# Ledger of designs, part 2: VH-VL binders against GTPase-activating protein and VPS9 domain-containing protein 1 (GAPVD1)

Target 1, 239 residues: GTPase-activating protein and VPS9 domain-containing protein 1 (GAPVD1), of Bos taurus (Bovine) (a5d794r147to385)
Amino acid sequence: SYLLQVLRYLIEFELKESDNPRRLLRRGTCAFSILFKLFSEGLFSAKLFLTATLHEPIMQLLVEDEDHLETDPNKLIERFSPAQQEKLFGEKGSDRFRQKVQEMVDSNEAKLVALVNKFIGYLKQNTYCFPHSLRWIVSQMYKTLSCVDRLEVGEVRAMCTDLLLACFICPAVVNPEQYGIISDAPINEVARFNLMQVGRLLQQLAMTGSEEGDPRTKSSLGKFDKSCVAAFLDVVIGG

## First folded at step 4 (VH-VL)

Design s11 (from s2 with heavy chain N59Y, light chain S30R; framework fv_rolinsatamab)
Fold by ESMFold2-Fast, scan of step 4:
Structure s11 (fold): chain C 239 residues (1-239), chain A 120 residues (1-120), chain B 107 residues (1-107)
Amino acid sequence: as target 1 above (239 residues)
Amino acid sequence: EVQLVQSGAEVKKPGSSVKVSCKASGYTFTSYYMHWVRQAPGQGLEWIGEIDPSDSYTYYNQKFKDRATLTVDKSTSTAYMELSSLRSEDTAVYYCARDLEWYDSYFDYWGQGTLVTVSS
Amino acid sequence: DIQMTQSPSSVSASVGDRVTITCKASQGIRSWVAWYQQKPGKSPKLLIYAASSLQSGVPSRFSDSGSGTDFTLTISSLQPEDFATYFCQQYNSYPYTFGGGTKVEIK
């Protein structure tokens, strides 16, 4: 495919030559990112993989999961009216308020961990049908960027994770109707939020080496298993 | 299946107290807040207060705080509203009502109402 | 306290008519408003809650709209059983407050 050759060229001459290839990839506006999105969205085997992997867990989420799985305490509180807050948590500023909010956060985190693990299970189950052309692209990125002395192995793995999750899998998790993964099933605001939470956690749980972000986010991530998506990445890039 | 059955009509003199009961059945009594709402003849609805049957935590409308007392008896799944220092303007139908969801304050099941008349 | 101003206080209508009832909050209450129907001699019945969620068993001809301070209950095609008094209620903040009621009566 001419497009595969152009993608390899862009890894070599756009990403490798950049002072910060991670930032370029994450911005999603560089030539590589634009072409990768066009290529993957037009790839029949990619649609088959995404449908085989995501259809069932997304449909289960839409049918079964009604809870809004917010894990940020302040955002969780803001969802409720002042009267609902007092009923749920008690007097604002009290020890009971802090305790009850944390209990709801903990409950939502446990539910999110179970939900994310369900998605990871489907990812592992369907790894055998991961598109060969996308596997090749990820492999090329790993090989080419691993030759750059200024980039550590952890940074290269993070970029490969971003390509697979942020640029390919997570968009389909968040917008399955746009990717043709589900048909004739409504996605309400709560379901959309929960799909966004799954996408966020899938990406965060794959991180190894350097962790970025605020201290509050780091504390929350410590409660979640980070190994499962990293294992998926290892299978895709071939070790 | 869910039922809230209230005690019968009361006629009281000004300055006295009234205690209305509300017996719940068909659900787990301690899982939902119970509210009390009144309605004067031909007028609108007025919220009195709420109680959590699991721990007897109460919140009162400030208008009623010094006169209303909400209690529960978990063994009989019964909620009570006592209103003291009755005045003629307290003549109303008093309702107990259950939250639809444990954290929301809109009422899916209502008792049949208890008419309290305050006059000589 | 949040005042809920309901209008009109009464409306005369015929079967098949579209009836619109409005409710105005004195402060922003987002979408935290519920609507009730009360027939003479009966307790109120919950119709709509949590931003257009119909209570189980409530006909689809009942709908609501609005956010912030201005809310509307609509009955798209009035039926004989719909002649009743309707109330709005805010549950944004304590104390919970109700509108004054709108009596829908046969003309």
Scores: ipSAE 0.000, ipTM 0.465, lowest interface PAE 13.5, mean pLDDT 83

Design s15 (from s1 with heavy chain N59Y, light chain Y94W; framework fv_rolinsatamab)
Fold by ESMFold2-Fast, scan of step 4:
Structure s15 (fold): chain C 239 residues (1-239), chain A 120 residues (1-120), chain B 107 residues (1-107)
Amino acid sequence: as target 1 above (239 residues)
Amino acid sequence: EVQLVQSGAEVKKPGSSVKVSCKASGYTFTSYYMHWVRQAPGQGLEWIGEINPSGGSTYYNQKFKDRATLTVDKSTSTAYMELSSLRSEDTAVYYCARDLEWYDSYFDYWGQGTLVTVSS
Amino acid sequence: DIQMTQSPSSVSASVGDRVTITCKASQSISSWVAWYQQKPGKSPKLLIYKASSLESGVPSRFSDSGSGTDFTLTISSLQPEDFATYFCQQYNSWPYTFGGGTKVEIK
């Protein structure tokens, strides 16, 4: 398509020429990002892939009465009024309060691990039907940016990962109704938050070790199946 | 289908006690707190107290703590409110009501109400 | 105890009117407020919780705004079935307290 050739041109003459092409890509305001979004959203095979991959796990999430999967203790506490905190956790500042909060964090983390691994499984099983046009764009980004000696190989891989997850898959995970993945199913605040958690963690898992200076993989990230995410990315980016 | 069905109207003399029942169905009884709220004729709503059906722990409005007793029977999924030392001012419709979420305290399902009339 | 003051105590309105009911807490309650509708001889029905979340099955013409101490329930276009008494409730602190109610009456 003419649009594919324009996207290739923008990779070479906009992203490659930037001092920080990854930041430019992630901001989503450059010509490449705008055109990629319009192209992918109008691509029927992309909608078919997203529906095949995301419809079932999202519908399972929406029909199941799931907890609000907050894993930050302070944010979890702030969700409750002082009266609710006393009822749930006891006296603020006590050892029992800290223990009860940690029990809820641990429970939420276990549920979130299971949920994210479910999404990873669906991504893996549907990799074979990933759109050829999008695979071509990702491949062109990898090839073009890999020729730039100022860009470390990990940064190029990170940009391809950003394009695949931050710019394509994760928006559909967080807003499936806007992308036509689901219909006639309400998304309440809890479900929306949980979908946002899934999107955030998919991105973080795909980016493990890609950022220079990372001290260590978080324990929460160590509980997820990173091998399936890596395999999915290798098939898409490498093909 | 969630339902809370309360016992029938009561007429009591001053100084006596009344015990109102609330039978729950359509959900796991021990998973949600049960509250009791009253409404005097032409007046607003007044919260009496709450009970955790799982453990039986209670918390009362200070105004009622010396006279109200909340209990549950898990085998029949029934909550009870007993109010002692009745006065004419206790004439009201008494409601049982369920928490919407176990961590919140607003009421998604209410019983139909039980009119308690205190007169000599 | 946190006092919940509703105003007005009654309002006369016609079908199609915009009705506004206010609720003021004596202390900050953040967003921990719920709104109920009660028709004569019936139990209260939950309309709104957490100062903005609409209960399932409640028409979109009902909305809430506010945080801290001042809260407002708005009915954007009054329908015949909306003539009822409305109550706010805070659940920030024990004891949970209700406003005095606002009766929406036919004009």
Scores: ipSAE 0.000, ipTM 0.397, lowest interface PAE 18.2, mean pLDDT 82

Design s16 (from s2 with light chain S53K S93R; framework fv_rolinsatamab)
Fold by ESMFold2-Fast, scan of step 4:
Structure s16 (fold): chain C 239 residues (1-239), chain A 120 residues (1-120), chain B 107 residues (1-107)
Amino acid sequence: as target 1 above (239 residues)
Amino acid sequence: EVQLVQSGAEVKKPGSSVKVSCKASGYTFTSYYMHWVRQAPGQGLEWIGEIDPSDSYTNYNQKFKDRATLTVDKSTSTAYMELSSLRSEDTAVYYCARDLEWYDSYFDYWGQGTLVTVSS
Amino acid sequence: DIQMTQSPSSVSASVGDRVTITCKASQGISSWVAWYQQKPGKSPKLLIYAASKLQSGVPSRFSDSGSGTDFTLTISSLQPEDFATYFCQQYNRYPYTFGGGTKVEIK
């Protein structure tokens, strides 16, 4: 397609020539980002892939009466009034306060792990129908940017991960109504927050597939099926 | 059906103690706080305190903190309120009540009440 | 402690009447007030909680309004089963406190 050649040209002459191609990509206002968004949103096979992958797990999330899946203890506490905090957790600084907050964090973590693994399962099932055109674009980005001496291999992989997850999959996870995946189903504040948590963790899991990753991060994320997300990236970039 | 069944009426002398029981059924006992509320004849409702049956954590109204003791027996799904150093002003109907939501305190199920009379 | 003041202490009404009961908090409690009904010789029954949520099985003729310090319970068309004493309760701060009650009596 002519559009695919224009995208390759923009990788070569816009992203490659930038002092900070990752920042430029993430900003989303460069010619490459604009054209990629237009191309992917107009691509029928992309909509089929996103719908096949995301419709069912998102609908299940929206139908269930779900808890707010906050795993940061301080942010979790801040959602409650002073009286609610004292009732639920006890006196600030007490052993019970720490224990009860940790129990709620652990409960939310377990639910979030199950939810993210559900999305990973659907992603794994549908990897075979990932759009060839998008796979080609990601492969061209990897090939072109890997030739740049100032860019580390990990940074190039991170940019390819950003393109696949931050620019394509995760926007559809967070805003399924805008991408036509969900119709006539309201998304409340709690559901939106939980979808954002799924998107964040999917992106983190893809990046931590490296053996040289942060050991603490690897330990924390060991509860998820992270190898599946990393394998997905490897299949897409062809190496 | 959720039910809270309390022990029978008590007549006590000033300076003594009373212990009222509340047997819960029809729900998971450890999942909801149990509250104690009293009502003196011709007066309004007064909250005494609450207990988390899962770990026996308690919060008391300061007015009762030095005299009231809330306990639970998980094996029998029974909550207890003990009030010591009884005065004539403690004559009241004492209720146990379950909160509706785990994070807020409004009471969907109440026991039938236990009349405690303190007289010489 | 937050003092909850109810008015009137009693009201005489007939079936079909509109009844309003007022509850005033001594300090701001946002919308964290619940309303109860108590019939003679019975325990209180929850009517309304969490900013106008009607408890399961409670008729739609019961409604509430207010925020901050001033709250009102309204019975739009009084029925025979509604003759009872009504209490407000704040759950904004410890200790939880109740209003003094309003007795709705048959005229």
Scores: ipSAE 0.065, ipTM 0.553, lowest interface PAE 6.4, mean pLDDT 85

Design s20 (from s1 with heavy chain S57Y, light chain S93R; framework fv_rolinsatamab)
Fold by ESMFold2-Fast, scan of step 4:
Structure s20 (fold): chain C 239 residues (1-239), chain A 120 residues (1-120), chain B 107 residues (1-107)
Amino acid sequence: as target 1 above (239 residues)
Amino acid sequence: EVQLVQSGAEVKKPGSSVKVSCKASGYTFTSYYMHWVRQAPGQGLEWIGEINPSGGYTNYNQKFKDRATLTVDKSTSTAYMELSSLRSEDTAVYYCARDLEWYDSYFDYWGQGTLVTVSS
Amino acid sequence: DIQMTQSPSSVSASVGDRVTITCKASQSISSWVAWYQQKPGKSPKLLIYKASSLESGVPSRFSDSGSGTDFTLTISSLQPEDFATYFCQQYNRYPYTFGGGTKVEIK
């Protein structure tokens, strides 16, 4: 495949030569990122993998009419009118108001953790059918960047995880109708927000240990099954 | 099937009080706020107040706070609105209405209305 | 109190017409507005709420738009069953207030 060789070339001559290859990859605007996205979107086995992995958990999310899973207290409050805030939380500035807001945040965080872990579980379950060409690309990134003295092994593994989650899986989680994962199922505003929360947290898991991570999601990261993410990466780079 | 069934029409003299009932069926009575709204003949809608059937907590339109009393009887799934010191301007159809969701403030099911006529 | 001003008070229309009803709040209510339909001698029926959400069973010809102080209800192709009075309601602040109503009547 000519495109696989071009992607390998870009790892060697774009990412490896960068003084911050992870930032370059994460921004998604470098030649490697653009070509990888186009290649994976045109790959039949990638569409089959994404459908096998994401169809069921996304359909479950859409059917359940779940709550709006906002975990930022200020944004959660802003979703409600002043009259609704008084009903739900009581007088603004009171101890009761703070307690009630925190209870809703905690409830939403618990639901969001369960939801993200469900997506991770489906990902692990379908790892065996991960596309061979994408395994090769990730393996080449790992091998090429591991030879760079200024890059720690953990950072290289994090970049490979970024490629798998932020550049491949998360776009399909947020826009499943555009990737053909679901058909004839409307995605309302609440469902779209929850899918975006899942994508955001999967991306944050990929950035574990990064100082550039969103501080508002720190409390949620310790509740995820990190072993599933590590196992997925190990199978991909090892195959 | 969700239904809100209100008591029959009332004719009252100025200065008296009226108590209208609203019997709910087809849903968990304590899970939804109940509202009271009135409409004078040929006029618009006016919100009177709301009650949480679970705890009996109420919020009133300031215009009616001194005259309106909202209560519930959980054993019969019935909500009540009492309006005192009636005047001719209180002649209206009075509706009970349910919140769409526990914390929302728009109304998905309405009673059939109770006409209260205040005349000498 | 937040005053909700509806215009027009009445509109004469024919089947198939596009009907537009406006509602203006005396102060910003963000997007916290609901729309109701009321037929003579009947209770109001919820049409639209919360960010253009259609109530179950309401035809897609009904839509709304607006934010802040200016809101619009549109009936894209008026049907015989749509001849009724329409009301907006704000639920941003207590007390909840309704517009004066717009009567859609046959030409």
Scores: ipSAE 0.000, ipTM 0.508, lowest interface PAE 10.8, mean pLDDT 83

Design s26 (from s2 with heavy chain Y33W, light chain Y94W; framework fv_rolinsatamab)
Fold by ESMFold2-Fast, scan of step 4:
Structure s26 (fold): chain C 239 residues (1-239), chain A 120 residues (1-120), chain B 107 residues (1-107)
Amino acid sequence: as target 1 above (239 residues)
Amino acid sequence: EVQLVQSGAEVKKPGSSVKVSCKASGYTFTSYWMHWVRQAPGQGLEWIGEIDPSDSYTNYNQKFKDRATLTVDKSTSTAYMELSSLRSEDTAVYYCARDLEWYDSYFDYWGQGTLVTVSS
Amino acid sequence: DIQMTQSPSSVSASVGDRVTITCKASQGISSWVAWYQQKPGKSPKLLIYAASSLQSGVPSRFSDSGSGTDFTLTISSLQPEDFATYFCQQYNSWPYTFGGGTKVEIK
């Protein structure tokens, strides 16, 4: 396809030549990022892969009556009115308040772990139908950038991870209606927040073993099946 | 299916007490707070109080704190509201209602209501 | 106590009409308001909570708006089954308080 050759050209002459190609990629405004988005969105096999992988777990999330899965204690309590806070946690500043907040955080974290592991399971079972053209693009990025002396192997792998998860899979997780993954089901605020949490954690899990990362989430990563995400990335990058 | 079934209508004399029951079914009784709300004929809704069935922790509207007592019987999944020192102004339909989620304060399931009439 | 004032106390409307009901709090309650529908002889039914979340099974013609002290419930195209009394409720502070109700009547 001539678009595949243009994408390869942009890896070689836009990303490779940049002082910070990962920042350029993540910003999403460079020519490569724009063209990749347009190419993947127009690719029928990509839509098939995303639908096969995400339709079932997203529909299950939307039809279940689920809690708002906030794991930051301060943001969690701010979601409740002053009367609700007193009702649920007791007097602000008390030992009971701290204990009850932590119990809710722990409960939400357990639910979020189960939810993310469900998405990982679907990703694993549908690896076989990952689009050939997208696999080729990721392979070209890995090969081209791995030859750059100033880029560490971990940074190149992180860019390939960004392309697969931040630029392709996670946007469909967060906005499945816009990507045609679902059509008849409304997405309320709670469901949207939970999908965003899934997307964030999938991205974090793909960075497992990286020296760079969010320290606050690292201790919780052991609860997830991170080996499945790593295995998926290895298959895609390796062909 | 979630159901809240209340006890039947009561006619009481001024100065007496009334105890209304609310039997819950179709969900885990201890997982949701139970509220009591009353409505005088042709009037608006008035919140009385709330109880956590898991530990019997209660919060009351100060207007009713000295007269209302909320309790639960976990073995029968039943909530009770007792109101003492009844006056004619207490004539109302009394409802039990369940939070949408255990942490909410808006009510998705309501009992059918119990008419309490206070007259001499 | 936070006073919830509803207006109008009653409104006469025809099927297909757009109906708006206003609820004003005596002090700021952020977005912590819920709306209920009550038909004669029946218990109230939850319609909307947290000033924007539509309860499961409630038709999309029901919506609300507002924050702080002024809140509005809108029925975009009134249906025969919508003739009822509507109540707002704040849950910012104890005691939880309800508006006086708005009766939507057939014109």
Scores: ipSAE 0.019, ipTM 0.543, lowest interface PAE 7.0, mean pLDDT 84

Design s36 (from s1 with heavy chain S31D, light chain S31R; framework fv_rolinsatamab)
Fold by ESMFold2-Fast, scan of step 4:
Structure s36 (fold): chain C 239 residues (1-239), chain A 120 residues (1-120), chain B 107 residues (1-107)
Amino acid sequence: as target 1 above (239 residues)
Amino acid sequence: EVQLVQSGAEVKKPGSSVKVSCKASGYTFTDYYMHWVRQAPGQGLEWIGEINPSGGSTNYNQKFKDRATLTVDKSTSTAYMELSSLRSEDTAVYYCARDLEWYDSYFDYWGQGTLVTVSS
Amino acid sequence: DIQMTQSPSSVSASVGDRVTITCKASQSISRWVAWYQQKPGKSPKLLIYKASSLESGVPSRFSDSGSGTDFTLTISSLQPEDFATYFCQQYNSYPYTFGGGTKVEIK
């Protein structure tokens, strides 16, 4: 296909030649990222894969998850007025205040971990129907970038996972109505926030090496089934 | 179906006390704060105070702190507001109202209101 | 105490009109305002909370805006059932306080 050859060219002459190809890929504004998005969005087998993988967990989220799953303590606190904070957490600056805020953060993290693992489970179940043309693109990225001396194997694998999650799966998680994953179902503010949290954490599961992340998000990452993401990548690049 | 049903209208003399009840049904009574708000005829709303039915802890508008007493009876899912040393300016419709969430400060369900008339 | 001042006290409008009600706080309340509708002889009904979160079952023609000290409730296309008195409420700090109300009446 002409478009597949152009994507291969962009991996070699745009991503490989970049001083930070992972950052360039994640930013999503380079020629490779734009063309990949247009190609995958026009691919019927990709739409089938996304629907099979995401329809059920998204519909479950929309029907049953009413909690706002904020895990940043400062942003959590800012969600409430000073009077509500006093009622929820007690006197500002007290040990009890800090303890009560942390309890709510921990509760939200536990719920978010369960939710993200649900999405990972559906991804695992649907790996068999992953589109052949997208599999080829990821394989080309892995082979081309593995030849770069300054990139560790783990970083190349992380970039391939970024392509699968940040550039393909996560946009559909955050905007499922736009990708045709759901229809006739409204997405309220809380549901949209929770979908964004799922997308954020799925993207963070691609991180490896010494990259510094949010400490609270980092503590949650240890609770996810990360082996499922690695297995998914191995099936995709394994040929 | 959530319902808050208040006791009937009262006519009181200046200096007396009134006790208004609010019977809750259709939800777990101890999961939500109960608030009391009054409205003088043709005028705005005035917040009196709140009570946590689980522990019985209260928080009052200081204007009413010395005269208002909020209580609950968990066995009957009923909240009470007692207002003492009544004056003519206490003539108002008194409402009970439930928080949207237990920690909230805006009210999704209201009782029908109880008219308290203070006259000589 | 934080004083909430509503204007106008009353407004005469026709079906289909855009109606704007303003509420001014005596000190900054960030975004912590809720709006209520009250029909004659009835209890107040929650319309909007958390600065723009629309209560379940409330029509999309109701919206609000503002932060700090100045807030507005807008009814984009007035319907017959919207003729009522509207109140703002701050929940930034205790005691919770309400505006004096704005009566929307038929022109």
Scores: ipSAE 0.336, ipTM 0.749, lowest interface PAE 3.2, mean pLDDT 85

Design s37 (from s2 with heavy chain S31R, light chain S31N; framework fv_rolinsatamab)
Fold by ESMFold2-Fast, scan of step 4:
Structure s37 (fold): chain C 239 residues (1-239), chain A 120 residues (1-120), chain B 107 residues (1-107)
Amino acid sequence: as target 1 above (239 residues)
Amino acid sequence: EVQLVQSGAEVKKPGSSVKVSCKASGYTFTRYYMHWVRQAPGQGLEWIGEIDPSDSYTNYNQKFKDRATLTVDKSTSTAYMELSSLRSEDTAVYYCARDLEWYDSYFDYWGQGTLVTVSS
Amino acid sequence: DIQMTQSPSSVSASVGDRVTITCKASQGISNWVAWYQQKPGKSPKLLIYAASSLQSGVPSRFSDSGSGTDFTLTISSLQPEDFATYFCQQYNSYPYTFGGGTKVEIK
């Protein structure tokens, strides 16, 4: 289609020519990013894929999960008032405080692992219906940018991961109501935070083996089915 | 369904002690703090203290710290509040209450209340 | 201790009326306030907690607003089952403290 050729042109003449194409892509304000968003949001097969993949696990999250799945100890503590902190953890600086905070982090981490693995399972199950047009665009990005001597293979893969996850899948995970994946189910603050955690971890798992990402998140990655996210990317780019 | 069932009414003499029980059911007893709140006849609510059933860690209202003792029996999912050196001013309905969520300090699940009357 | 001052102490109202109860903290408590309903001879019932969150099973006619030191509970259209005493509670600091209560009475 004309629009697919324009997207390929922008990869060649906007992203490839940039001193930092990944930063440009991540900013989301370049012509390629704007046009990709318009194209993917208007693509019926993209909406079908996102709905088939995300509706069930998101609805399960909204019905079953009430826990705020924060795994950073300092951010977890900051969510509570001074009285709540003393109630839950005890006196600051005490052994009990440290122990109770760690117990809550460990509990949240286990729940988050189970949740993310659920989303990965649905991604795996629905890879067969990934839109051909989007697969073509990702493949063109990989081929075109892999020819650039200054770009490491890992950075090209990271850009393709950004396009698939940061620009397409994760926005729908975080804002399913805006993408029409769910229609009449309220998303409270806790559920929104948990969806954001899922999006963050899916993106981190796709970058397994890279030095990018939170060290705490990386230590937890061994509990996830991380190979499935990498395999998903490999299927989409065609080798 | 979450239920908190308290022991029956008590009549005590000044200077004695009273021990009120609160038996919990319908949830994991060690997951949530148990609180004690009292209400004198025709008066408002007054928080006495809280206990973490998992390790018996307690926080008390300073007004009651020297007289109140909160304990739990994990085997029976029962919480206890003992108040010593009773005075006529301690005549009140005593409630046990559980947090709605383990991280919040507001109370949705309340016992039915135990009237403690202190008189000579 | 943080003192919670409720006003009015009592209000006489008819079914269908809009009732507003105010609660003032002696110092800043952010939004760490909860509201309870108590009927004669019964335990208090949680209505609303932080972030204007309505407790499950509580009718939508109950709402709250405020932050810092000034808070309000509103009953948009009073029903027969709403005649009760209402209490605010802060959980920002120990000891947790309650307001003096507002009795909503039938005219």
Scores: ipSAE 0.005, ipTM 0.478, lowest interface PAE 10.2, mean pLDDT 84

